Miniprotein binders against q5jf28. Designs and how they scored, part 28

Target 1, 318 residues: q5jf28
Amino acid sequence: MERERLIKTVEAILRGAGYRVARLDLKGSCFDLVASRLFLLLFIKATVNIDTITEEQAEDLKRLAKFFKASPLIVGLRSKSGELEEGVVYERFGIYALRPETLYDALLNNELPAVFAERGGLYVRINGELLRELREKHGYSVNELAQLLGVSRKSLLNYERGEQAVSLDVAIQLEEIFDEALAEPIDILRAKVEADLNVKPETPLEREVFERLKKLGLGLVKVKKAPFNAISTEDDIRLLTGIDERKTRSTIKRAEMVAEVGRIVNSGGVFILEKTKAEVVSEVPLIPKESLEEVKDADELIELIDKLKKEIKEKLFS
Key: E = the ipSAE of ESMFold2; O = the ipSAE of OpenDDE; V2 = 0.75 times the mean of E and O plus 0.25 times the DockQ between their complexes.

## First folded at step 16 (miniprotein)

Design p1 (at its last look DockQ between E and O 0.21; V2 from the best seeds 0.00; counts 0 for: pae O 2.1 > 1.5, placed apart)
Fold by OpenDDE base, look of step 16:
Structure p1 (fold): chain B 318 residues (1-318), chain A 102 residues (1-102)
Amino acid sequence: as target 1 above (318 residues)
Amino acid sequence: SPEELEKKIEELERKAEELAEEIYKLLEEAYRLGNPELIEKVAKLIYRAMFLLFRVEYLAEELRKKGDPELLKKAEELLREAEKLIEEARKRLEEIKKRLEK
């Protein structure tokens, strides 16, 4: 299967589940799809081999997910060790990775996966309190149940405390002994990730633009592997901010993608260029960096953006 | 024979591709009509069918690698299910279209 076919399939799953979806056609991006439904927001990297994601892409994907209070996901078919199994959650760089089938079941059948892969084995998390209650109710000592399961006393006590995951085989045996579901589902749709939001600008132009935006009161989150270079923020204001030396075909395509992403994440877009005339591409203003010297604060910057959008709309209908 | 198996795989892939093209036409028509009821009643069926076709194609690739006859049966089952979903989507689309023309 080709990467393009995988992306189309993941898009179909998301749309079939009633998500609004934006697709990116950007090679090397940390995400290929962004999807929103109700209070759920997903940033998805689609890759046939999940081991092809770089650490830099993973860090940016986690950064976006943390900032937007979204879940990051990797959707793929295989790893270096072999094919991914259906219903199994894998992990790369602290991001859940799964097959399209597993995503389908979670989104369309409301079946969250419970099995995860670690160190070449399959494991589940169990409700340790329920395990203890069931053990006591059935009259098993810790030693008796540990012996029955073929595990150590220490392992069983760690299971009852929720401090240790259980092997899939032991989990199946526990569910058979007690005739109750013990496996805790993995909420792949609400994954909490840690990320450093304080990444420095990489270029002299980015540094100049960042210092000017900070003087306007804006906080900045640098992103490396996206159609934008940063997210600019003040209170309720969120701007997907592109930074380029000059208008190129790449700038236009990135602005189009920023418009599509912005609709999904409820954020505006702007491109700040070293050299340009003020213009608008797909409702995304391209402004010269000197325009940042003409505004006093973030509100005046938003007013400038809105004015530019309005003036172009009037010219298209005149 | 391996040759007979390859012909069956190629036939599965061909049918899946033909159905995928039909799905894209139905999606284009659904978007052109711009009706929320169409999105609710038809698009979900179409996207489920697309996913089934994806699984058929994956099973065809696995069948080519492993030669397991059970993969062929499963692929044929999923293909028939996709055909039913597409036909249901088409019927619902035509019903909506007839209501919009009145």
Scores: ipSAE 0.121, ipTM 0.551, lowest interface PAE 2.1, mean pLDDT 88
Fold by ESMFold2, look of step 16:
Structure p1 (fold): chain B 318 residues (1-318), chain A 102 residues (1-102)
Amino acid sequence: as target 1 above (318 residues)
Amino acid sequence: SPEELEKKIEELERKAEELAEEIYKLLEEAYRLGNPELIEKVAKLIYRAMFLLFRVEYLAEELRKKGDPELLKKAEELLREAEKLIEEARKRLEEIKKRLEK
């Protein structure tokens, strides 16, 4: 109930800020929302306690964000140690985590956060060059300012060189001394992430399908915690690719979600099944794996997909 | 008594859920009007209420663990603030609707 309300709140914030949004109804997925506006793309995992996200979910979230050049984000309310603070950026598995209030401020008040949590407390990155200029204009030596702040000379030099973040307490002192804003905001909307792309197929069927797709010239990015099993890609082609033994209610629901996500990330979708009659669910073809033997390359696969969508559309509207 | 406290917590949670449902209704109504500039202040009130309700739910959880009367007092204060924000948002949304009919 609380998680569902959190997802609804995040969706409302995104839509209020002018984002196009797709939300998932899939337990265990690495994301709950994907949203786009202009050149911004966000993949968001909403979780009441940010410490419940698993490493597998986080790695898949980063993998999707890296592939689509999106910013991954965790939106939550608490951690194992208590309630999250407004305006503070936390980090789990290399992904920014924050409260919905902080997201609201970023998107609807154009106020990015500047404070982040690390071991030892709260910190701020500052404009080190400006700090040095202000120190010199006010006539402080490095030693004099370090003494005034209660920090080492080495630390102050590191601040001025941009090599070390400042504790929140010291950042407040600096703003009081110089009467100037020194804090650098954290761009949670354009976070860049690193991801491990070496994920093996999970089943013999997946391995077989991946091998056939590779022979068609498609690259594959495997994911474990999404409504699809992989992203199949070549040049301008992007296919959110599902793999199942047979068509089930779960397969149909996942195909519907793939269609929704695909509209936001400008990608097609396809499900490859070991056993099925060719059909289309929400513009996403479900085809038997033998259909991959009927095409010679990625372009012919796309033609098959388009042909199936056209034929089914004509049947439904005739 | 522990039983009295649990009854108060349950009432707090029931009221929060009722207000949450009203909040989403108001937000849907505001969204349907399709005029972001006119609904800006109304939306701000609605979001503030949403955020307060998440804090009320957290305080209810902590109250069950700790039984601290100050947590109950704070939760009730936040709930009253959320109620006030919702009423103000409702009134302003009705004014906007009347303006658009003209």
Scores: ipSAE 0.697, ipTM 0.886, lowest interface PAE 1.2, mean pLDDT 89
ESMFold2 (binder alone), look of step 16: mean pLDDT 80; pTM 0.774

Design p2 (at its last look DockQ between E and O 0.44; V2 from the best seeds 0.00; counts 0 for: pae O 2.7 > 1.5)
Fold by ESMFold2, look of step 16:
Structure p2 (fold): chain B 318 residues (1-318), chain A 102 residues (1-102)
Amino acid sequence: as target 1 above (318 residues)
Amino acid sequence: SPEELEKKIEELERKAEELAEEIFKLLEEAYRLGNPELIEKVAKLIYRALFLLFRVEYLAEELRKKGDPELLKKAEELLREAEKLIEEARKRLEEIKKRLEK
């Protein structure tokens, strides 16, 4: 109930800010929402307690964000230590985590957060060059200002060189001393992450299908915690690619989610099954793996997909 | 008693859930008007109420752990504040709808 309210709240914030949004209902997925607006793309994992996110989920979320040039986000309410604070950015596995209030402020009030949490407390990154200018303008030596702030001379030099963030208390003191904004906002909407895009197939069927797709000239980015198993790509082609042994209710549900995600990330979808007849679910073809042997390259695969979508749609609705 | 406390916590959570459903209905109504600037103040009231409900749920969790009457009182105050915000939001949304009909 609390998680459902959280997801609905995040979705509402995104839609209110003009994002197109797709919501997933997949247990264990690395994301719950994907949203786009103009050149911004967000993949969001919503969880009441941010410490429940697994390493596998986080790595996949970063893989999707890296591939699609999107910003990953965790939106939550609590950690193992208690409630998350409004306006504070937390970090888990290299992904920003924050409260829905903080997301609301960023998207609907145009107020990006500046405070982040690390071991030892709350911190702010500041404009070190401006700090140096203000210190010199006000006639403080490095030692004098360090003494006034209760920090070491080395720390103050690091602040001015941009090599160290300041504690929140020090940031407040600096604002009081200089009456100037020194805090640098955290761009949660354009976070860039690094991820290892080389993940091995999870099953023999996946390996077989990946090998066939590679023979067609497609690159593969494997993910474990999404409604699809991989992203298949070449040039302008991007396919959210699902793989199952047979069509089940789960397969159909995942195909529907792939269609929704595909609309947001402007990518096609396909499911490749060990045993099935060709059919289409929500514009996502389900095809037998043998169909990959009927085409010679990625372009022909796309032609097969488009032909199937047209033929099945015509039969169903003509 | 433990039974009386759990009953009060369950009632608090029930009221919060009912209000949350009302909140999402109101938010949907507001967004259907399609003019973000027109509904900005109404949406702010709605979101503030929704954020208070997350705090109520946290206090309910802490209340089960600690049994502190102060936590119950605080949670009930936040819930009442959320109810007032939604009443005001509904009133303002109806006035906006009337203006648009003209």
Scores: ipSAE 0.788, ipTM 0.924, lowest interface PAE 0.8, mean pLDDT 90
Fold by OpenDDE base, look of step 16:
Structure p2 (fold): chain B 318 residues (1-318), chain A 102 residues (1-102)
Amino acid sequence: as target 1 above (318 residues)
Amino acid sequence: SPEELEKKIEELERKAEELAEEIFKLLEEAYRLGNPELIEKVAKLIYRALFLLFRVEYLAEELRKKGDPELLKKAEELLREAEKLIEEARKRLEEIKKRLEK
């Protein structure tokens, strides 16, 4: 399967599950799809081989996910170790990675995966309290059950405390012994990730723009591998912020993508350029950096953005 | 022969690709009609078919690696199941289209 077909498939799964989806055609982006349904937001990197994601892409993907309270996902077919199995959760850089089929089952069948891969084995998290209750109810000592499972007493006590994952084979044996589901599902749709939101600007222009936006009261989250350069935020204001030296064909394409992403994540978009005339591309204003000197605060910046959008809409219908 | 097996694999891959393209056209048509019920009822069939086609492609790759005739039978079975789901989806789409034109 080619990357393009993988992306189309993941898009299809998400749409079939009733998600609103924006697709990015940006090579090297930390995500290829963003999808929203109700209170669920997903940022998805689609890669045939999950080991092709870079640490920098993974950090940006986690940063976006943390900021937007979204789940990051990697969807792929294989790793360096071989094909990914259906129903198994893998991990790269603290991001869940899974097959399209596993995503399908989770979204359309409401079947969350319970099996995860670690260190070349398959494991499950078990409800440790339930395991203890079942052990005691059936009259097994810790030693007797540990011996029956072929595990150490210490391992069984760690399972009952939820401190240690169980091998898939031992999990199957436990479910067979007790005739009860013990496996805890992995909520791939609500993955909590840690990320550093305090990344410094990389260019002199980004530094200048960031200092100006901070003077307007805006907080800034730098993103490296997206169609925007930062997220600008104050209270309820969220702006996907592009920063470029000049208007290029890349700027236009990135502005189009920012418009699409913005609709999914309920955020505005703006591009701040070193040199441009004020214009709007796909409802995303392109403004000169000097326009940031004409506004006093973030609200006046939003008013300027809205005014520019309105003036262009009036010119298109006149 | 290995050459006959490769031709069968290529034919499976080609048919899976042709059916996938048909699926995407049906999806685009379903979205164009803007009917939520259509999306729910027809898209489930279409997506199930799409996954069967991915399994066909996976089985084709495994068949190329292992040469196991049972993988070929399974791939052909999944392909036939996908064709049935696509035909059912198409029929339901046409029924809804005729209802929207009235």
Scores: ipSAE 0.151, ipTM 0.586, lowest interface PAE 2.7, mean pLDDT 88
ESMFold2 (binder alone), look of step 16: mean pLDDT 80; pTM 0.773

Design p3 (at its last look DockQ between E and O 0.44; V2 from the best seeds 0.00; counts 0 for: pae E 9.0 > 1.5)
Fold by OpenDDE base, look of step 16:
Formats: C-alpha cells, structure tokens, sequence
Structure p3 (fold): chain B 318 residues (1-318), chain A 102 residues (1-102)
C-alpha cells in the first residue's frame, strides 16, 4: 500500500467516527491528519513503515499534542521487524503506533486495544487489585498461583501491585483460570505525552519575530515540522504562526493548511514575512514584520488581523 | 496456477477500486443534501464499506506474498459485504432525496 492510500483510509476512519478532519499535504510534516470530536483531539502521523518517523518529527508531534491537550498517534502497517498486528499497540519515541484496523475498532466499535508490543514480545496490563481479589477468592496462595502460571512469586506480586505488565500468554491463562477479563485497555485517544515546549528559534528572522511577539506579551512554542513555525499564545488567544522571508507558492500552500488546521484546533492563523504587502490567503493574513512595531500588545495584533480579514471580504463582495 | 491466482487478485483490486469510486460519489451526494443527521447515517455505511475495501486490498497484498486460497475467499467475502453496504447506502440516499423533494 502507498502512503497516500493509507492517509485516505485513516481519514475515512476518522470521518466515519464523526470527527472533523483536516488533511495536510506537506512532505516531512510531523502529522498528516488532525481530527476533533467533542473533547477529543488527535494529531496523526500516517506512515506505511512506522520506523520512518524521525525523532525530530516525533518531538514536534508530542509538542503539538501536549500544547493542544491532544493525543498523538502513528498509524502504519509495518515496522523494521515485520507487519504490525491488529489489536496491538506499538510505540515509537513515546508515541503509540497502531494499524488502521486497531484505530477503526477503537473509534467505531469502542474497542480499545489492550495488547502492547515491547522488546519483541506481547504484553498486557492487568487490574492488579482484581487479580489479588480473584486469587484470594479461589483460595490460591501467591506461590500456588505463580507455580500454576509458570512465573516467579516476585512477578506475581508485581502483577498484583500493577508494577509489571503480564505476558499475553500469562494474561490469557489468568482469564481462563478466573473466567473474568483482567486486561486493562490502552486509551490511545487520551495519551499523555511529555514534550519540551521551550524550543529556540532556528533562523535570524524567527529570532527577530519571536522577540517582537514576546514584547507584545505572547508566549511562543516553536514547531519545526509543521505548516507553521510556531504557536503564539496569550490567555485564550492561539495563533498558528508562519514565518517566511517572502511570499512563495510554499507560503500560500502552508497558509491554506494553517486555515484548515486552525478550524480543527480552534485557533487563528497568521504569517509574518520579512518582505510582503499585507494580504490574506484562505482567511490567513500575511503581514510584514514591520506591522509588529505598529501594535502595542497582543489584542491590537488580533484587531489588526481581524481588520485585514474584513477589508478583504469587503473587496471580494464589492 | 500462480498466473490464475494473480488474475484473481487483479480482479479483486479492480473491483475494490471501482467500488471505492462509487463510494466517493455517494459520499459527495450525501454531503450535498445538507442534512447532518441523515448524512451521518448514510456516511457510517459508506465509511464501513470503505474500510472493508481497504481490508480487501490488504488481503490482496498478503495473498500475493503467501498464495493462501483462504485469503482469497476472505477477500471475496469482504468485497460482497462492501457491495451490500454500498447498496444500502444508495437506497437510503434515494429515500432521503424523495423526502426532501416533498
């Protein structure tokens, strides 16, 4: 299967589940899809081989997910070790990776996966308290049950404390012995990830723009592998901020993508250029960097953005 | 024969592609009707059919690698199920159109 076909399939799964979806046609982006439904927000990297994601892409994907309180996901078919299994959660750089089938079951059937792959084996987290209660109810000592499962006494005690994952084979044996589901589902839709939000600007132009936006009261989160260069934020204000030297075809395409992403993540968009005339592309203003000297604070910047959007609507209908 | 198997795989892929194109047209028609609640019911059938077609394609790729006749039978079953979902979606869309024209 080609990457394009995989992305279309993942988009179909998300839309079939009632998500609003924006798709990015940006090579090297840390995400290909962003999807929202109610309180769930997903940033999805779709790749046939999950081992093709770079650490830089993964860090940006986690950074976006942390900032927006979203879940990051990798959707793929294979790894370096072979084909991915259905119903199994993999991990790359602290991001859950899974097959389209596993995503389908989670979103459309409300069946979260319980099995995860680690170190070439399959494992499950179990309810350790329930395991202890069931063991005691059936009259097994820790030693008797450990011997029956072929595990150490220490391993069984770690299972009952929730400190150790169980091999899939031992989990199946436990469910057969007790006739009760012990497997804890993996909430792939609410994955908590850690990320550094304090990434420095890479170019002299980004440094200049960042220092100007900071003087306006805006906090900045640098992103490297997205259609925007940063997220600018103050209180409830969130701006997907592009930074470019001049207007190019790439600038236009990125502004279109920023508009689509912005609708999903409930955020505005702006592009700050070293040299441009003020204009609007797909409801995203392109402003010269000098316009940041004309405003005193973030509210005046938003007013400028809204004024530019209004003036262009008036010109299109006049 | 391996050649007969490849022809059957190609036919599965061709049929899956034809059905995928039909699904996209039905989806576009559903969105043109502008009723979110009615669209959601039809769209769910369409997206289930799309997923079945994706699985047919995956089974076709696996069938090329393994040559297992059971994979062919499973792919043909999923294709027939997708056809039924598409036909149900089409009928529901036509019923919706007739209700909106009244």
Amino acid sequence: as target 1 above (318 residues)
Amino acid sequence: SPEELEKKIEELERKAEELAEEIFKLLEEAYRLGNPELIEKVAKLIYRAMFLLFRVEMLAEELRKKGDPELLKKAEELLREAEKLIEEARKRLEEIKKRLEK
Scores: ipSAE 0.358, ipTM 0.717, lowest interface PAE 1.0, mean pLDDT 89
Fold by ESMFold2, look of step 16:
Structure p3 (fold): chain B 318 residues (1-318), chain A 102 residues (1-102)
Amino acid sequence: as target 1 above (318 residues)
Amino acid sequence: SPEELEKKIEELERKAEELAEEIFKLLEEAYRLGNPELIEKVAKLIYRAMFLLFRVEMLAEELRKKGDPELLKKAEELLREAEKLIEEARKRLEEIKKRLEK
């Protein structure tokens, strides 16, 4: 109930801010929501306790975010240490984590957070060049200002060079002294993440399918915790690619989710199965792996996909 | 008594669920207009109401654990605030829809 309500709240924040949203119903997925507005794209994992996110989920979330040039986010309420504070950004596995209220402020009030949590407390990054200019304008030497703040001369120089964040207390003192906004906001909507995109296939079938797709000229980004197994890509082609032994209820559900995600990330979808007859689920073709031998390159694969989609439309309206 | 407290909590949750369903209905209606700038104020009212209902859910959990009359009073206040926000959002959405029909 608590998690379900959290996901619904996050979805409402996104939709209220004008985002197109797809919500996933897949246990263990690296994300629960994907949302797009204009050129912004967010992949969001919603979890009550942010410390329950697994390393595999976090790495896949970062892979998707890096590939799609999206911002990954964790939205939650607690950590092992206690309740998350409103307006404070936490970090797990290199992914920003924050409360729904903080997300609301960013999206609906254009108020990005500036305070982040690290070992030792709460911190703020400040505009170091502006700090130096304000100090000099107000006639403080480096030593005088450092003494006033209760910090070392070396720390103050590091603040001015942008090499060190200040404690929240120091940030408040600085804004009181200079009556200027020095805090640098944290752009949770365009977070840059690093991810290892070289993940090996999990099964012999995946290995076989990936090798054929590579021969067609497609690059592959494997993911483990999503409704699809990989993203197949060449130039402007992007395919959310599922792989299964056979068509099951789970396969159909995942194809439906792939269709929804694809609409948000402007990507096509396809499922490649060990054994099946070609068909279409929610505009996502399910094709046998042998169909990959019948096409020469990525363009012909797209043509096959489009042909199958056209054929099913004709049958529905015949 | 424990039975009377549980009945009050169930009533809180029933009312919150009714309001949540209204919120999702309003959101769907607003999104069908396809113009985020036009519905921005409506969406803000709806989101605020939704978050108040989420807080009511959290308070209901605490009430079952701790049984604090101040928590019950706070939950009831949040429900009333959420209801008012939903009513305002409904009125504004209907005004927007009426203008667009012209």
Scores: ipSAE 0.011, ipTM 0.371, lowest interface PAE 9.0, mean pLDDT 86
ESMFold2 (binder alone), look of step 16: mean pLDDT 79; pTM 0.767

Design p4 (at its last look DockQ between E and O 0.61; V2 from the best seeds 0.00; counts 0 for: pae O 2.5 > 1.5)
Fold by OpenDDE base, look of step 16:
Structure p4 (fold): chain B 318 residues (1-318), chain A 102 residues (1-102)
Amino acid sequence: as target 1 above (318 residues)
Amino acid sequence: SPEELEKKIEELERKAEELAEEIFRLLEEAWRLGNPELIERVAKLIYRAMFLLFRVEYLAEELRKKGDPELLKKAEELLREAEKLIEEARKRLEEIKKRLEK
């Protein structure tokens, strides 16, 4: 399967599940799809081989997910070790990776996967308290049940404490012995990830723009592998912020993508350029960096953005 | 012959691609109808068909690598199953359209 078909498939699954979806056509982006439904927000990297994601892409994907309180996902078909199995959760750089089929089941059948792959084996988390209760109810000692499962006493005690995942084979045996589901589902739709939000600007222009935006009261989260360069924030205000030296065909395409992403993540967009005339592309203002010297605070910057959007609507309908 | 096998693989891949394009057309059509419950019923068939087509593409790649005739037979079976699901999805969409036009 080609990458394009995979992206279309994942998009179809998300839309079929009632998600609003924005698709990015940006090579090297940390995500290809962003999707929202109710209180769920997903940032999805679609790649045929999940081992092609770079650490830098994964860090940015986790950063976006942490900032927006979203779940990051990798959707793929294979790894270096072979084909991905259906119903199995893999991991790359602390991000869940799964097949389109596994995503389908989770979104459309409400069937969350319970099996995860680690070190070439399949494992599940079990409810350790329930395991203890069932063991005691059936009259098994820790030693008797451990011997029956072919595991150590220490391993069984770690299972009952929730400190150790159980091999899939042992989990199946436990469910057969007790006639009860013990496997805990993996909530791939609400994955908690850690990320550093304090990334420094990379270019002199980004440094200058960041210093000016900070003087306006804005907090800044640098992103490297997205159609924007940062997220600018103050209270309820969130701006997907592009930074370029000059208007190019790439700037236009990135502004279009920022507009689409912004609709999904409930955020505005702005591009700050070293040299430009004030204009608007797909409802995203392109402003010269000097315009940041004309405003006193973030509210005045938002007013400037809104004014530019209105003036262009008036010119298009006049 | 290896050449006959490659032609059969290419034909499988071509048919899988044609069916995939039809799936996307049917999905777009289902979404245009705007009824979530009806979309869900049709979508389940379409997605099942799509997964079969992915397996066909995978089997075609494995067949190219291994040359195992059993993989060809399996791919052809999955392709026929996908065609049936797509046809069922199409019929259901047409029934839905006829109900919405009344």
Scores: ipSAE 0.092, ipTM 0.532, lowest interface PAE 2.5, mean pLDDT 88
Fold by ESMFold2, look of step 16:
Structure p4 (fold): chain B 318 residues (1-318), chain A 102 residues (1-102)
Amino acid sequence: as target 1 above (318 residues)
Amino acid sequence: SPEELEKKIEELERKAEELAEEIFRLLEEAWRLGNPELIERVAKLIYRAMFLLFRVEYLAEELRKKGDPELLKKAEELLREAEKLIEEARKRLEEIKKRLEK
């Protein structure tokens, strides 16, 4: 019940801020919400306790974010240590984690957070060049300011060089001394993440389908914890690509989710099955793997997909 | 007694769930008016209530673990505050509707 309310709250914040949003209902998925506005794209995992996200989920979330040039986020309420603090950015597996209040402030009050949690406490990154200028303007030597703040001379030099974050207490003292905003916000909407995009196929069928898609000139980014198995790509072509042995209720539900995600990330969708009759679910074709032998390149695959969608639509309205 | 405490926790959770349902109904109602500038103040009250309910849920779980009467009192205070915010939001939404009918 608490997780459902968390997801609904995050969705409401995003929609209130003008984002187009797709919500997923898939157990174990690396994300629950994907949202876009103008040039911003967010993939969000909502979890009450941020320490329950698995490494596999986090790696896939980062893969999607890196591929789509999106910002991944974890939105939660607690960690193993207790309740998360408002306005504080946490980090798990290289992904920012924060409370819904912090997201609300960023999106609806245009107030990005600046405080982050590390081992040892709460910290702020500051504009080191401005700090140096203010220190010199006020006539402080490095040693004098360090003594006033209760920090080492080496630490103060590192602050001015941008090489070390300050404790929250020091950040407050600096802003009181100089009456200037020195804190640098954390851009949770444009986070850069590192991800290994080379993931092996999970099954022999996936391996076979990936090889056929590669013959058509498509690159592949494999994911494990999403409604689709991979993203198939060449130049401007992007296909959220599912792979199954046969059509099941799960296949149909995932195809519906692929359609919704595709609208947000401007990508098409397709499911490749071991054996099936060609059909379309929510504008996402389900085709047998043999159909990949009927086309010679990625452009012809897109033409096949479009043709199937048109033919099935016409038969339904005959 | 332990039985009396659990009953109070269950009542808190029941009230929080009912309020959560009302919160999302009011937010949807506000959005249907199609005028974000007009509903901005109402929406802020609703969001604040949403956030308070998360804290009530946290305190309810801690209350089961610890049985601390201060936690119960705090949870009841937060729930009352959330209820007051939603009643204020409802009142203002009705005022907005009346203005739009003119």
Scores: ipSAE 0.754, ipTM 0.910, lowest interface PAE 1.0, mean pLDDT 90
ESMFold2 (binder alone), look of step 16: mean pLDDT 80; pTM 0.781

